# Designs tried in a protein design chat: VHH binders against o26223. Part 174

Target 1, 191 residues: o26223
Amino acid sequence: MKLLWTSQHIKVTVHIDGKVSKMDVLEAIKTRRSIRKYQDREVPEELIDKILDAAMCGPSAVDERPWHFIVVRNREMLEKIPEVHPYGAMVKDAPVAIIVCCDSSLEKIPGFWVQDCSIASQNILLAAHSLGLGAVWTGVYPLEDRVEGIRRLFSIPEHVIPFSVIPLGYPAENPGTRDLFDPDRIHLEKW
Below, E stands for the ipSAE of ESMFold2; O stands for the ipSAE of OpenDDE; V2 stands for 0.75 times the mean of E and O plus 0.25 times the DockQ between their complexes.

## First folded at step 12 (VHH)

Design E19 (framework vhh_8pnl_2; at its last look DockQ between E and O 0.67; V2 from the best seeds 0.00; counts 0 for: pae O 2.3 > 2)
Fold by ESMFold2, look of step 12:
Structure E19 (fold): chain B 191 residues (1-191), chain A 121 residues (1-121)
Amino acid sequence: as target 1 above (191 residues)
Amino acid sequence: QGQLVESGGGLVQPGGSLRLSCADAGFTFSNYDMAWYRQAPGKERELVARITTGGSTDYADFVKGRFTISRDNAKSTLYLQMNSLKPEDTAMYYCAKAPFESYIPDSFDYWGQGTRVTVSA
């Protein structure tokens, strides 16, 4: 089904097997948990597009936006990730994974790319959660063996640095929430 | 401020059962994912089982099917029911916060002295 109107805006009915949930941003931040068990259910490309759009909305040093993303759906490739990335054992069970990378040729000021890619990675987690998906950030950088292993597996060039591997899918677990607010971590005016 | 105290260890025959307990003293137990770890003589500490604040559980491959982790938030107590015990389960057992939200999952903390489990050869 399509809807047309005078300004040529086209809306399409998107066939989604899962529920798309709207969530307040503070709720999303407070309730997001690492999800390592996934349903045997594909994640629609539309949701991956929304997640990556969110990933690219983060601030970056001098607006350098050094991030690149590899979307992995191929089962053989997903099953190989644990061979070079021990922190990613659950990736073999995920319908899809996103590899967050830095293209160092895009750095405008050296060294801030880690913050840039961290921001993108966290945005992926929050966006996935808000869409009813579960995800987990598995660290690659700065662990040299993991960086090289992922680079070899995905033919990533030397000037591109794999930062994190984020498997995601519809959750098959509910870890619950945590209340970790600690007033002792807050210092007014000085230490 | 809190301190974790493990109990329930002992000497058992192969195939036997034990129930370990971990009590929280002043620790806000319900706010944390929790885990059992073990360390056999000459080996590194290893994860046995973990349980989240919402009750989701996860087990190491070597113990899944024989052990059950549970928690009672009202009593601030963590449990490990160990069945079908084998000599290779002989170790000191510890409870601790689980690093469930760590993007480097090999990092963890623990606070207890542990409770000894010995399964005779």
Scores: ipSAE 0.444, ipTM 0.722, lowest interface PAE 2.0, mean pLDDT 86
Fold by OpenDDE, look of step 12:
Structure E19 (fold): chain B 191 residues (1-191), chain A 121 residues (1-121)
Amino acid sequence: as target 1 above (191 residues)
Amino acid sequence: QGQLVESGGGLVQPGGSLRLSCADAGFTFSNYDMAWYRQAPGKERELVARITTGGSTDYADFVKGRFTISRDNAKSTLYLQMNSLKPEDTAMYYCAKAPFESYIPDSFDYWGQGTRVTVSA
């Protein structure tokens, strides 16, 4: 897959009624929901490139950037993912999935790769949402069976750890909104 | 922690109908995705139906259009209309609340005490 080097500025474009609209970052964060149902519609490669660009823009421990991404469009492979990922049923219905992995050889400080890959995964979700796509984070690590299942399925080397599987597509559900603000979780100056 | 209270269970004949209700007494109901689970004797708890805060629904494969999950935010109540009931639907039915979005599907943090559904001739 020739990743189109998109300029450092990801243009977030949402197609609403044939019009391109921009989604504010705060709006994207606040309104993002897990999407587990998808339209029978292909996701353009351009959007995947933008999403992956966003995924690589997050910080990492000492800038180690240990993440790798497997982009899966093959229908047979998508359909196999649920076999090794019990909670990945929706992946078979998605037009594309991104598997976020850590190359342990790139890790500089032990253990921070989980944070790094989490940031990358979240950026994928936010970028997808901002682009009018739906996505869901399906956890792979640290569940051993899932890790090994995905590893085998995609022939991932031992030094590379599959972290998350993120199916993407145009949303076919309305998740609604939630108010998750909790002032009790905010402490001023001290606990 | 808020308490979910299920009701509407009972004994019905095969082909009969029941409507289950779940009243939320604890949290802002509208902020939660909700689900019905069931557990038959000697079996694992399984998802029956889910409904999001936006009203999107999902059903287990065994439902096959027989059940309908719905919610009334004004009443802080979750419903499960069950039609064409079968003996294999016999189980304790639980209402569940998901206060936070989980990347582990079907993970709910709050459960009711359940209501028993028995389908028998």
Scores: ipSAE 0.228, ipTM 0.652, lowest interface PAE 2.3, mean pLDDT 87
ESMFold2 (binder alone), look of step 12: mean pLDDT 78; pTM 0.786

Design E2 (framework vhh_8pnl_2; at its last look DockQ between E and O 0.29; V2 from the best seeds 0.00; counts 0 for: pae O 4.1 > 2, unsure alone 62.6 < 65)
Fold by ESMFold2, look of step 12:
Structure E2 (fold): chain B 191 residues (1-191), chain A 121 residues (1-121)
Amino acid sequence: as target 1 above (191 residues)
Amino acid sequence: QGQLVESGGGLVQPGGSLRLSCADAGFTFSNYDMAWYRQAPGKERELVARITTGGSTDYADFVKGRFTISRDNAKSTLYLQMNSLKPEDTAMYYCAKDLFESYIPDSFDYWGQGTRVTVSA
């Protein structure tokens, strides 16, 4: 945000994003791709803050908001993730990863936390994309060996469930666009 | 639950050409990104080429410029045109749905028998 001056007697703050937006939301959804190759370039904390702000904007069952996030930048920790999470092999090459977790003590309706954390995870992917970053969702839950491995590695307590690991960084690949609309998946009024 | 069936492999001399085909009648072919993989004896399976539903293509470094992936959605058929073949291209070739966007990319992959390509000196 920049401060703008009006009539020299007034100090105003203007949020510029609505005037300088680079990407329509439907375009962001359609063009987001999984990115597994990253530049050797640090991701500023300010961008991570924006991404996590977006993650927390999602709806949740009865507004329970059961999510917690672990931001991992430590090189030794990032390199250990693939040892317990084989779907996350690319995490060792990422400048940062976000672990999305459910705190079951915040759960109000049993079992809906999966939807809640999925929503947060997808918002992370879209926000990263809109900021010029690439990311990929690597599944942890419901694979029990992966859940326990990640829990042990990051000292996550028993009532907290690691859901996904999302490495991200400036992309070093371009997988291209997709065209996935399928009218046969649409059922009017009944199956 | 369709079955992918690869064909078009064979024995060729170095510098020769082959066109591989892959067909499936069990699902709407046009709705899926597709890929070719290969596995040489004693080596791990590796990506050769991929093509998205939007027509974007990507190739492994070892085959760029020699191979062309394409699709004919009306016939539910995927192709790999292989030119300037080298002995190093000898492998079993498989087509598959491209699970690049899957958040569990190495689970529940189903592969057919493949089609053998042999490039003999």
Scores: ipSAE 0.519, ipTM 0.753, lowest interface PAE 1.8, mean pLDDT 86
Fold by OpenDDE, look of step 12:
Structure E2 (fold): chain B 191 residues (1-191), chain A 121 residues (1-121)
Amino acid sequence: as target 1 above (191 residues)
Amino acid sequence: QGQLVESGGGLVQPGGSLRLSCADAGFTFSNYDMAWYRQAPGKERELVARITTGGSTDYADFVKGRFTISRDNAKSTLYLQMNSLKPEDTAMYYCAKDLFESYIPDSFDYWGQGTRVTVSA
């Protein structure tokens, strides 16, 4: 997979009715939903590259950047993921999945890798949404059975920890909108 | 914390129908994805059907078109129309609210008390 690292600014293009719409960052954040149904349509490599570029733009503790990404397009492998991830049934229906992993050898400060990989995973979700794709975060870490299942399935080294599995595709469901703003969670100057 | 209250369960013969309801007396109903789960004796709780805030639906494989999940946001009520019921459908049925879109796909944090469905000749 020749990642065309073109330094090109991720132009967020949402294909709505064949039109490319630009989505700003706040719109992407506010309107993003988990998508668990996908069209029978392949995701272009260009979009995956943009998503992965976004995934690597997040901050990390002391700039450790411990993340690795497994891009899975193989149909047989996608269909096997639910066998080791009981709540990852939608992965078998996605044209592609990204597995976010941590290389523990890159960790400089213990424990921050979870934050780092979470940021990367969230950026994948946001980028996907902004590009007109649907995605969902399926948790792997810290569930031991899932971690080991994914590890075995993809022959992931012991020092590398699978963190999340994120199926992606063109959405085949309407997620709707939610207002999740809760003023009770905002404290001014003190608790 | 909002309370979900299930109703509509009962005893039916095989091939019969039931309509379950779940009333949400708590949080803004329209802001949450909703689901029906069931748990048979000695079995794990399993997803029956899910409906998003946008109205998209998903069903377990065993449903096979027999059940329909729907919602009425104006009434803050979730429904499950169950047709062609089978003895294997005997279970406690629970309504669930997804409060957080989490990395856990089935992270429904709020459950009702359940309503019992018994399918027997």
Scores: ipSAE 0.037, ipTM 0.546, lowest interface PAE 4.1, mean pLDDT 86
ESMFold2 (binder alone), look of step 12: mean pLDDT 77; pTM 0.778

Design E20 (framework vhh_8pnl_2; at its last look DockQ between E and O 0.75; V2 from the best seeds 0.00; counts 0 for: pae E 2.1 > 2, unsure alone 62.1 < 65)
Fold by ESMFold2, look of step 12:
Structure E20 (fold): chain B 191 residues (1-191), chain A 121 residues (1-121)
Amino acid sequence: as target 1 above (191 residues)
Amino acid sequence: QGQLVESGGGLVQPGGSLRLSCADAGFTFSNYDMAWYRQAPGKERELVARITTGGSTDYADFVKGRFTISRDNAKSTLYLQMNSLKPEDTAMYYCAKAPFESYIPEHFDYWGQGTRVTVSA
């Protein structure tokens, strides 16, 4: 996206590459699917910036915002991820991946970082979907061998905990939607 | 409460064909991604094929174009057309919900007894 200024200081958004999202938030939540097949097409940096902006808008315990993100585009690195992370086999086929991490030096209340990073991870999925991209969350934490493998591969410091690896790209599949609403999971006033 | 019932297995010679069916007894079939799994004697259960609610399919590498998964939502039925059968395809075959949205490995649970496929010369 480009911003153009006029003599009256009016901002005009000009579309260049990618999709301007018109997706309602409830629609995004209900239609987002895990995408593991991607087109041979680059994802513009500006879309990654929008996705990470959305990731950082989530709430966190005591506003600690413990998250850090590694953006991976290097083909050799993407191809090495499945060697240490079996859940991430499709990462080798993605144009880009985002690794969501916790920097434990930012924790203000111990143990809530998992919820914090989960919120950021889900926001990445929803933002990607709203921008016409497909993504999938592949779990790293709490599987210690996966955590250590990813930490080693990306030179992540010992006080930083890799939480999830999220490959993304323009989708090359359409899984469809699921209607999973279950009224029996809803309890009024008591269990 | 739902129950999945597999059928269509049997004894067949190498190179033969079978069509497996899986009928939904009591849940909204069209709302779920579905899969076929198999378990050979003494081996771990493994994914054979999966099909999403939107009809997208994935197959295990060992299928190599020999099997076709399909679904008929109006009949609440899942199918597996198995052609060019080999002795290594001998297994119990199960249908179940596919873990397409899982972000960690799941312990796979199966419903029903499955249907036995035996391929022997």
Scores: ipSAE 0.432, ipTM 0.709, lowest interface PAE 2.1, mean pLDDT 86
Fold by OpenDDE, look of step 12:
Structure E20 (fold): chain B 191 residues (1-191), chain A 121 residues (1-121)
Amino acid sequence: as target 1 above (191 residues)
Amino acid sequence: QGQLVESGGGLVQPGGSLRLSCADAGFTFSNYDMAWYRQAPGKERELVARITTGGSTDYADFVKGRFTISRDNAKSTLYLQMNSLKPEDTAMYYCAKAPFESYIPEHFDYWGQGTRVTVSA
C-alpha cells in the first residue's frame, strides 16, 4: 500500500446529499457517533491516508509516537476478526478496519503508550467522521484474550501490542445527536 | 442515576404478542441510545434490540422480524412490540440506556428492574 503521504492539509469534505461540506473540529467532535452499520461501498484509499495522517498528528509522551497501524481490507481477515473479538461483530461488515498497535520498543516512558494510542484512535474516529465516514472504537487492550487473538490473527510480534480495532465505512445508520455536557463534571479552582 | 421502569411482561401462549414499556424517570431520555436485553435462567444476558437517538434500530439475529423497538421521546418511554412469541423467548427483559459509545459494550451501568416474559402453552 503506497501511502501517498501528501503533506496536504486534511481537507475534511463530508459528502452530504452529493455536496461536499467542510466540517470544523468542534463540529466533528460534537457530532461524532459510533457507527456499526456500513454501506456496501468501498472507502477510497485517499480517505484512509487522510485518516492515518490525522492519527499520527496527535501528541505522545516525549514525542515517542509508538503507534503502528494495520490497514485491513481483505474480506477474509475482516470476517475472522469477530472470531477473536466477540464484540467486534460489525467489523465483518465494514469495508476496511484499522488496527492501532503499539511498538513497545519505541516507548520511552513506561505506560504512556496507552494514552498515545488512545489519542491516535480518537483522531481516527474524528477524521473518519469529518470525512463522511462512520467508525467505532472496539477495545482490544487490555483484554488479554482479545490482545492475543488479534496478535495471532495478524502475526503481530510480541513487542507490538494491538490496542484497538476500528472498522470504517460509509454509515448505514443514523446515530442522532446527544448533549453530553455535564456541568457537574466541572470544578473551579478546586474539587 | 435515573430509574428505568419496565412493564408489560406476562404469560402468553406461543404465537402470542406482548408490548413492553420502559419509562425513564431520571435523565434526559432523548440523549440516550436505548436497548432491550433479556436474560433467561442459566443464560447470559443478551441484546434483543437497540435504538439510537436518531431512531436507527438494530436487532439480534433471533428476533427475525418478530420484535420492534421504538421510542417516544416526549413520553420518555421505550417500547418493545413482541409478536410471534416462542417458548425460547421466555426471559426477564431489561431496559437499558445503551452505552453504545462504549468501546466495551458488554458493560452496562443503567438497567431497570426488568419485566418477566413467559411463553408457554
Scores: ipSAE 0.248, ipTM 0.671, lowest interface PAE 2.1, mean pLDDT 88
ESMFold2 (binder alone), look of step 12: mean pLDDT 76; pTM 0.773

Design E21 (framework vhh_8pnl_2; at its last look DockQ between E and O 0.56; V2 from the best seeds 0.00; counts 0 for: pae O 4.3 > 2)
Fold by ESMFold2, look of step 12:
Order: sequence, then structure tokens, then C-alpha cells
Structure E21 (fold): chain B 191 residues (1-191), chain A 121 residues (1-121)
Amino acid sequence: as target 1 above (191 residues)
Amino acid sequence: QGQLVESGGGLVQPGGSLRLSCADAGFTFSRYDMAWYRQAPGKERELVARITTGGSTDYADFVKGRFTISRDNAKSTLYLQMNSLKPEDTAMYYCAKAPFESYIPDAFDYWGQGTRVTVSA
């Protein structure tokens, strides 16, 4: 029960390198990029706690909250992930990774857990970004071989489904932003 | 449908240089991270270099400083300057959208016909 329950605010203020950081939610959404190069710098446990608190703030189908998280810091384990999950090649260079999982015994309405875990995964990305970290979502589900490889590596039981692997750390790259707004995707009143 | 057109390939001696170009008529380069890929006969396609909308670049290890990717958003054109060419660089070269924000990074969006680079022994 460390600090996961102590968050009482929509906008979280945290000290980064001796500065108070504030990031508007629209700024966070617009400026977040996938980061695959990380500094050789440890991520404090307090920041991981805040990220996981944010992950659990998302809505879920009938409030089922089916998510579980595996926090991986062990160097040997991080180096093994690419052996079963080639989309996660950069994980070996990250100081920490979070595996987002669904516990199917917590489903209250079938078939919505993918949306639930996607929301949690995106919240991890945004929270990491707001705290000065970089992260990338690497897809595991629904790729059967990757699901089974990750399940085997981390001794995940059959009723728990690994959904995504998210390495994170202080960024060692700056990809820039993208202007993806497309008015042709917007339909007023009808298709 | 393939709207990307690669050009600039050819036959060159070891140690030589080529500049590849990729032009697009169907969409705006400024929206996308872009990449060059290559495929040698009997081999899988592999990433050569990528460039983000903000101009950050990343290169495959085999490039070793010999190639430079660049873009001109005003002309909707992507470039690959290849120097110090080696016989193992012989391949068909393709430009494509880079799946930098894809959570399935090996998936590709669009491919043109490619441009052949041959480095003679």
C-alpha cells in the first residue's frame, strides 16, 4: 500500500530534478511520443507507483477493473524479453518495464477487457510522459505466440492474459511532434 | 495503392556513392515518420534508416555512418545518401511510412516498386 492510494487530484504535481512539473492534459496527449532509447538512469519506485496509480484511474466495463501489472526491473529478466517478444527489442536497454495483464476471473461482462487494458496502457504512457519519462507500448495480445512466450517467461497463470509490455526510462531521444489532425475523419450528424 | 516512387538506384563500384529519392503524390509527408527499407534476393526486408517528423534519425547497425536519411517536406521527398557502398548493400530499396508509433513495429503501410542498387564485386 505504498503511495498508490495517496493520489487525490486529477492533475498530479511531482518534482523532477528539483523542479515542480505541471503538464496540461492536452499538452501531454499532443507531445507524447514512443521512446525507445533511454538514459542509463534508474527510475525511482515512487514514479512507478504514480504511473500505476494513473493506470488504474481509467474507466472499465461495468467497473470490472480486470487489470494486473508486473513491474520488471531485474536485468536478467529484461534481457530475456526480446527472446520471446521481438517487438520488445528495446526492453533490454530499459531500466524498467511494466507488463499489463488481464485477469479473466475479474471480467464481469465478456469481451471488454481489451478496451479496459488498452485504457490502462495508454494512461501509463501519458503518466510516464508527464513525469519526464519516455515509454513505448509494445503489443503482445492478440499474437498467440507472444502471449504464450511472455506467460511462460513470467510464470503467468492460464487465466491471466498478458496484453502489453511497456518499457520506460528517462528519454535519450526526442522524436518531435506530429500534426495528425485530419478534418476528413470528422462527420457531422451522419457518416 | 502504391503512390510512392523510388528513384536514384543503379550500378556502382565498391566505394561509390548513390542518392536515392522517394516522391509521393497521394499524401503529405509532413504527417508521417518515414523510412528506407531494403531487400536482397532471398532475404527478408530490413530497415535501413528512419526519420521522424521532427527530423530525428535512426540507422541500422550495418550503416555505420555511411548513409544519411533526410527529408524535404516542401517537396514531399525523402532521400537516402549512400556513401562507401559495399557489395552487401546490393538490394532493392523501398521507402515507406515508418511505424514509429505502431505498437506492432514490423507492420508496413505502403510500398512502391523500389529502386535497385547493385554494387559490383
Scores: ipSAE 0.324, ipTM 0.646, lowest interface PAE 2.8, mean pLDDT 85
Fold by OpenDDE, look of step 12:
Structure E21 (fold): chain B 191 residues (1-191), chain A 121 residues (1-121)
Amino acid sequence: as target 1 above (191 residues)
Amino acid sequence: QGQLVESGGGLVQPGGSLRLSCADAGFTFSRYDMAWYRQAPGKERELVARITTGGSTDYADFVKGRFTISRDNAKSTLYLQMNSLKPEDTAMYYCAKAPFESYIPDAFDYWGQGTRVTVSA
């Protein structure tokens, strides 16, 4: 997989009716939903590269950047993921999944890797959405059975911790929008 | 936050049908993804069906096309049409809503008191 690391600004283009439309960051954040149904359509490698580029653009504690990514396209492997991840049923229906992992040897400060990998995972979701794809965050860490299951399945070293499994594909559902704004969670100057 | 009230449970024979309802006394029904869960005696609570704010639906594997989840936002009511019921479907059925999206599919914030479904010959 020649990751075309083109330093070029991730032009997020959504292909709607053959036209590439740009989605701004606020729109992407506001309209993103978990997508668990996918079309029988392959995701171009170019889009995965863009998504992974976005995943690596997030901040990390003291710039430790502990994340690794396993890109899974093999149908047999995709179908095996639900066997070790009870809530990952949709993964078998996705054309591709990204497994976000932490290399603990890259940690400079213990414990921040969860934040770092969370940021990377969220960026994957946002980037996917902005590109016209659907994705869902299926949590692996901190559930030991899932962590070990994914570890064994993909022969992940002990010092590397699988964090999330994110299936991606062209959406075959429309979850709609939600009003998630809650003014009760906003405190001015003090609690 | 409004209380969810389930209804429509009862005793039915195998192969029978029931329609469950969940009324939300709150005013924010349309803002929530909704789901039906069930819990059989001695078993863990399990997801039966989910419906998003946009109307997308998901079902547990055991449903196999027998159940249909739907919602009426105008009435702030969630439904579960259950056909071809089996003894294994015997459980307390719960309505749940989630105001925020969770990366844990079975995580919902609010539950009703449940309605009992018994399938027996």
Scores: ipSAE 0.033, ipTM 0.539, lowest interface PAE 4.3, mean pLDDT 86
ESMFold2 (binder alone), look of step 12: mean pLDDT 78; pTM 0.793

Design E22 (framework vhh_8pnl_2; at its last look DockQ between E and O 0.64; V2 from the best seeds 0.00; counts 0 for: pae E 2.1 > 2)
Fold by ESMFold2, look of step 12:
Structure E22 (fold): chain B 191 residues (1-191), chain A 121 residues (1-121)
Amino acid sequence: as target 1 above (191 residues)
Amino acid sequence: QGQLVESGGGLVQPGGSLRLSCADAGFTFSNYDMAWYRQAPGKERELVARITTGGSTDYADFVKGRFTISRDNAKSTLYLQMNSLKPEDTAMYYCAKAPHESYIPDYFDYWGQGTRVTVSA
């Protein structure tokens, strides 16, 4: 036996605000905006789990998967983040934030971890958007003072590098969409 | 990217009001998130307010409800209504594209002539 079923192998469609989350991937990419205002509403752990699952689905250099995630819900800690990361002022108003980190002990090809963590960060933004949430990527790396501040605040060891802080919640704003396609950025065969 | 021209500045007493305008005849105005910045003599430029294409607004803490940003996409014009002006508001005011999707500290990438606001003590 045991090919019957386990709870760890169940696929579940999540209902959010009475809506089944489904969105064409191109639509998600084109309509995602940075959201810096959030409703006073908790984000269920189940949605965070889905977002982090999506974050870990990205490719990485030689499959090194160097990422670690710190999920921050504690109000006092969220309020302290802007003290060491001042351009992340909206974090204090978010119900939850995710800190994307690189564990350098997992790095197999030097220097590609930035791309790896960028992929994970963008996947977080897209997954949140597809689930009816809003998020914004606030950059930590390579700003040395911000890296050190976040490391100290969350007791992150020296071999782990905080890369980005991503506050998220149900959006309390609608920034609208933009048409940014620029054909002059496309070069056929050569520059 | 059209040419942004600010206007509406002037000399005003504390407690007074001014309305700043920023015009762009460019067809693409409605595709841009927009902002007002200011720069006092000897100080760095700082964000005052921003407004997205969808009408969401955001204000610097020092505004404290005194200023209102708005836009008229049909006229390709951005506005800043400034009430309860204080001597600390004395600065050159600039409009620009807002870097809403930037994941690092805001750049002030767009440079124009600006419009001068002077609030006399």
Scores: ipSAE 0.347, ipTM 0.654, lowest interface PAE 2.1, mean pLDDT 85
Fold by OpenDDE, look of step 12:
Structure E22 (fold): chain B 191 residues (1-191), chain A 121 residues (1-121)
Amino acid sequence: as target 1 above (191 residues)
Amino acid sequence: QGQLVESGGGLVQPGGSLRLSCADAGFTFSNYDMAWYRQAPGKERELVARITTGGSTDYADFVKGRFTISRDNAKSTLYLQMNSLKPEDTAMYYCAKAPHESYIPDYFDYWGQGTRVTVSA
C-alpha cells in the first residue's frame, strides 16, 4: 500500500447528495456516532490515507508516537476478526478495518501508550466521520483474549500490542443525534 | 435516572401476537439507543431488537421478521410488536437503555423489571 503521504492539509469533504461539503472540527465531534452497518461500497485508498494522516497528528507522551496501523481490506481476514473478537461482529461487514497497535519499544514513559493510541483511535473516528464515513471503536486492549486473538490472527509480534479494531465504511444506518452535554460534570475552580 | 416500566406481556397461543411497551419516566429517552432483551428460564439473557436514536433497527437472527421495534420520543415509550409467536419465544422480556456511546456492543446500563410473555397451546 503506497501511502501517498502528501503533507496536504486533510480537506475533509463529505459527499452528501453528490455535493462535497466541508465539516468543521466541532461539527465532526458533536455529530459523530458509532456506525456498525455499512454499505456494500469500497472506501477509496485516498480516504484511508487521510484518516491515517489524521491518526498520526495527535499528541503523545513526550512525543513518543508509539502507534502502528494495520489496514485490513482482505475479506477473509475481515471475516475472521469476529471469531477472535466477539464484540467486533460488524467488522465482517465493513469494506476496511484499521487495527491500531502500540509498539512498546517506542514507549518512553510506561503506561501512556494507552492514551496515545486512544487519541489516534479517536482521530480515526473523527476523520472518518468528517469524510462521510462511518466507523466504530471496537476495544481490544485490555481484554487479554481479544489482544491475543488479534495478535495471532495478524502475526503481531509480542512487543506490539493491538489496541483497537476500527471498521470503516459508508454508513448504512442513521444513528441520530444526541445531546451529551452534562453540566454536572463541570466543576468550577474546585470539585 | 428514569425507571423503565415494561408492559404488554401475557399468555398467547402459538401464532398469536403481542405488543410490548416500555415507558421511560426519565427525561432523556430521546438521547438513548433502546433495546429489548429476553431471558427464558435456565437460559442467558439475549438481545431481541435494538433501535438507535435515529431510528435504525437491528434484530436478532431468531426474529426473522416477526418482531418490530419502534419508539415514540414524544411519549418516551419503546415498543415491540411481536407477531407469529412461538413457544420458543416464551421468556421475560426486558427493556434497556444503551449507553450514550459505547464501543462494547450489546451493553446496556438500565433495565426495567420485565414483562412475561408465555406462548403455549
Scores: ipSAE 0.224, ipTM 0.656, lowest interface PAE 2.0, mean pLDDT 88
ESMFold2 (binder alone), look of step 12: mean pLDDT 80; pTM 0.808

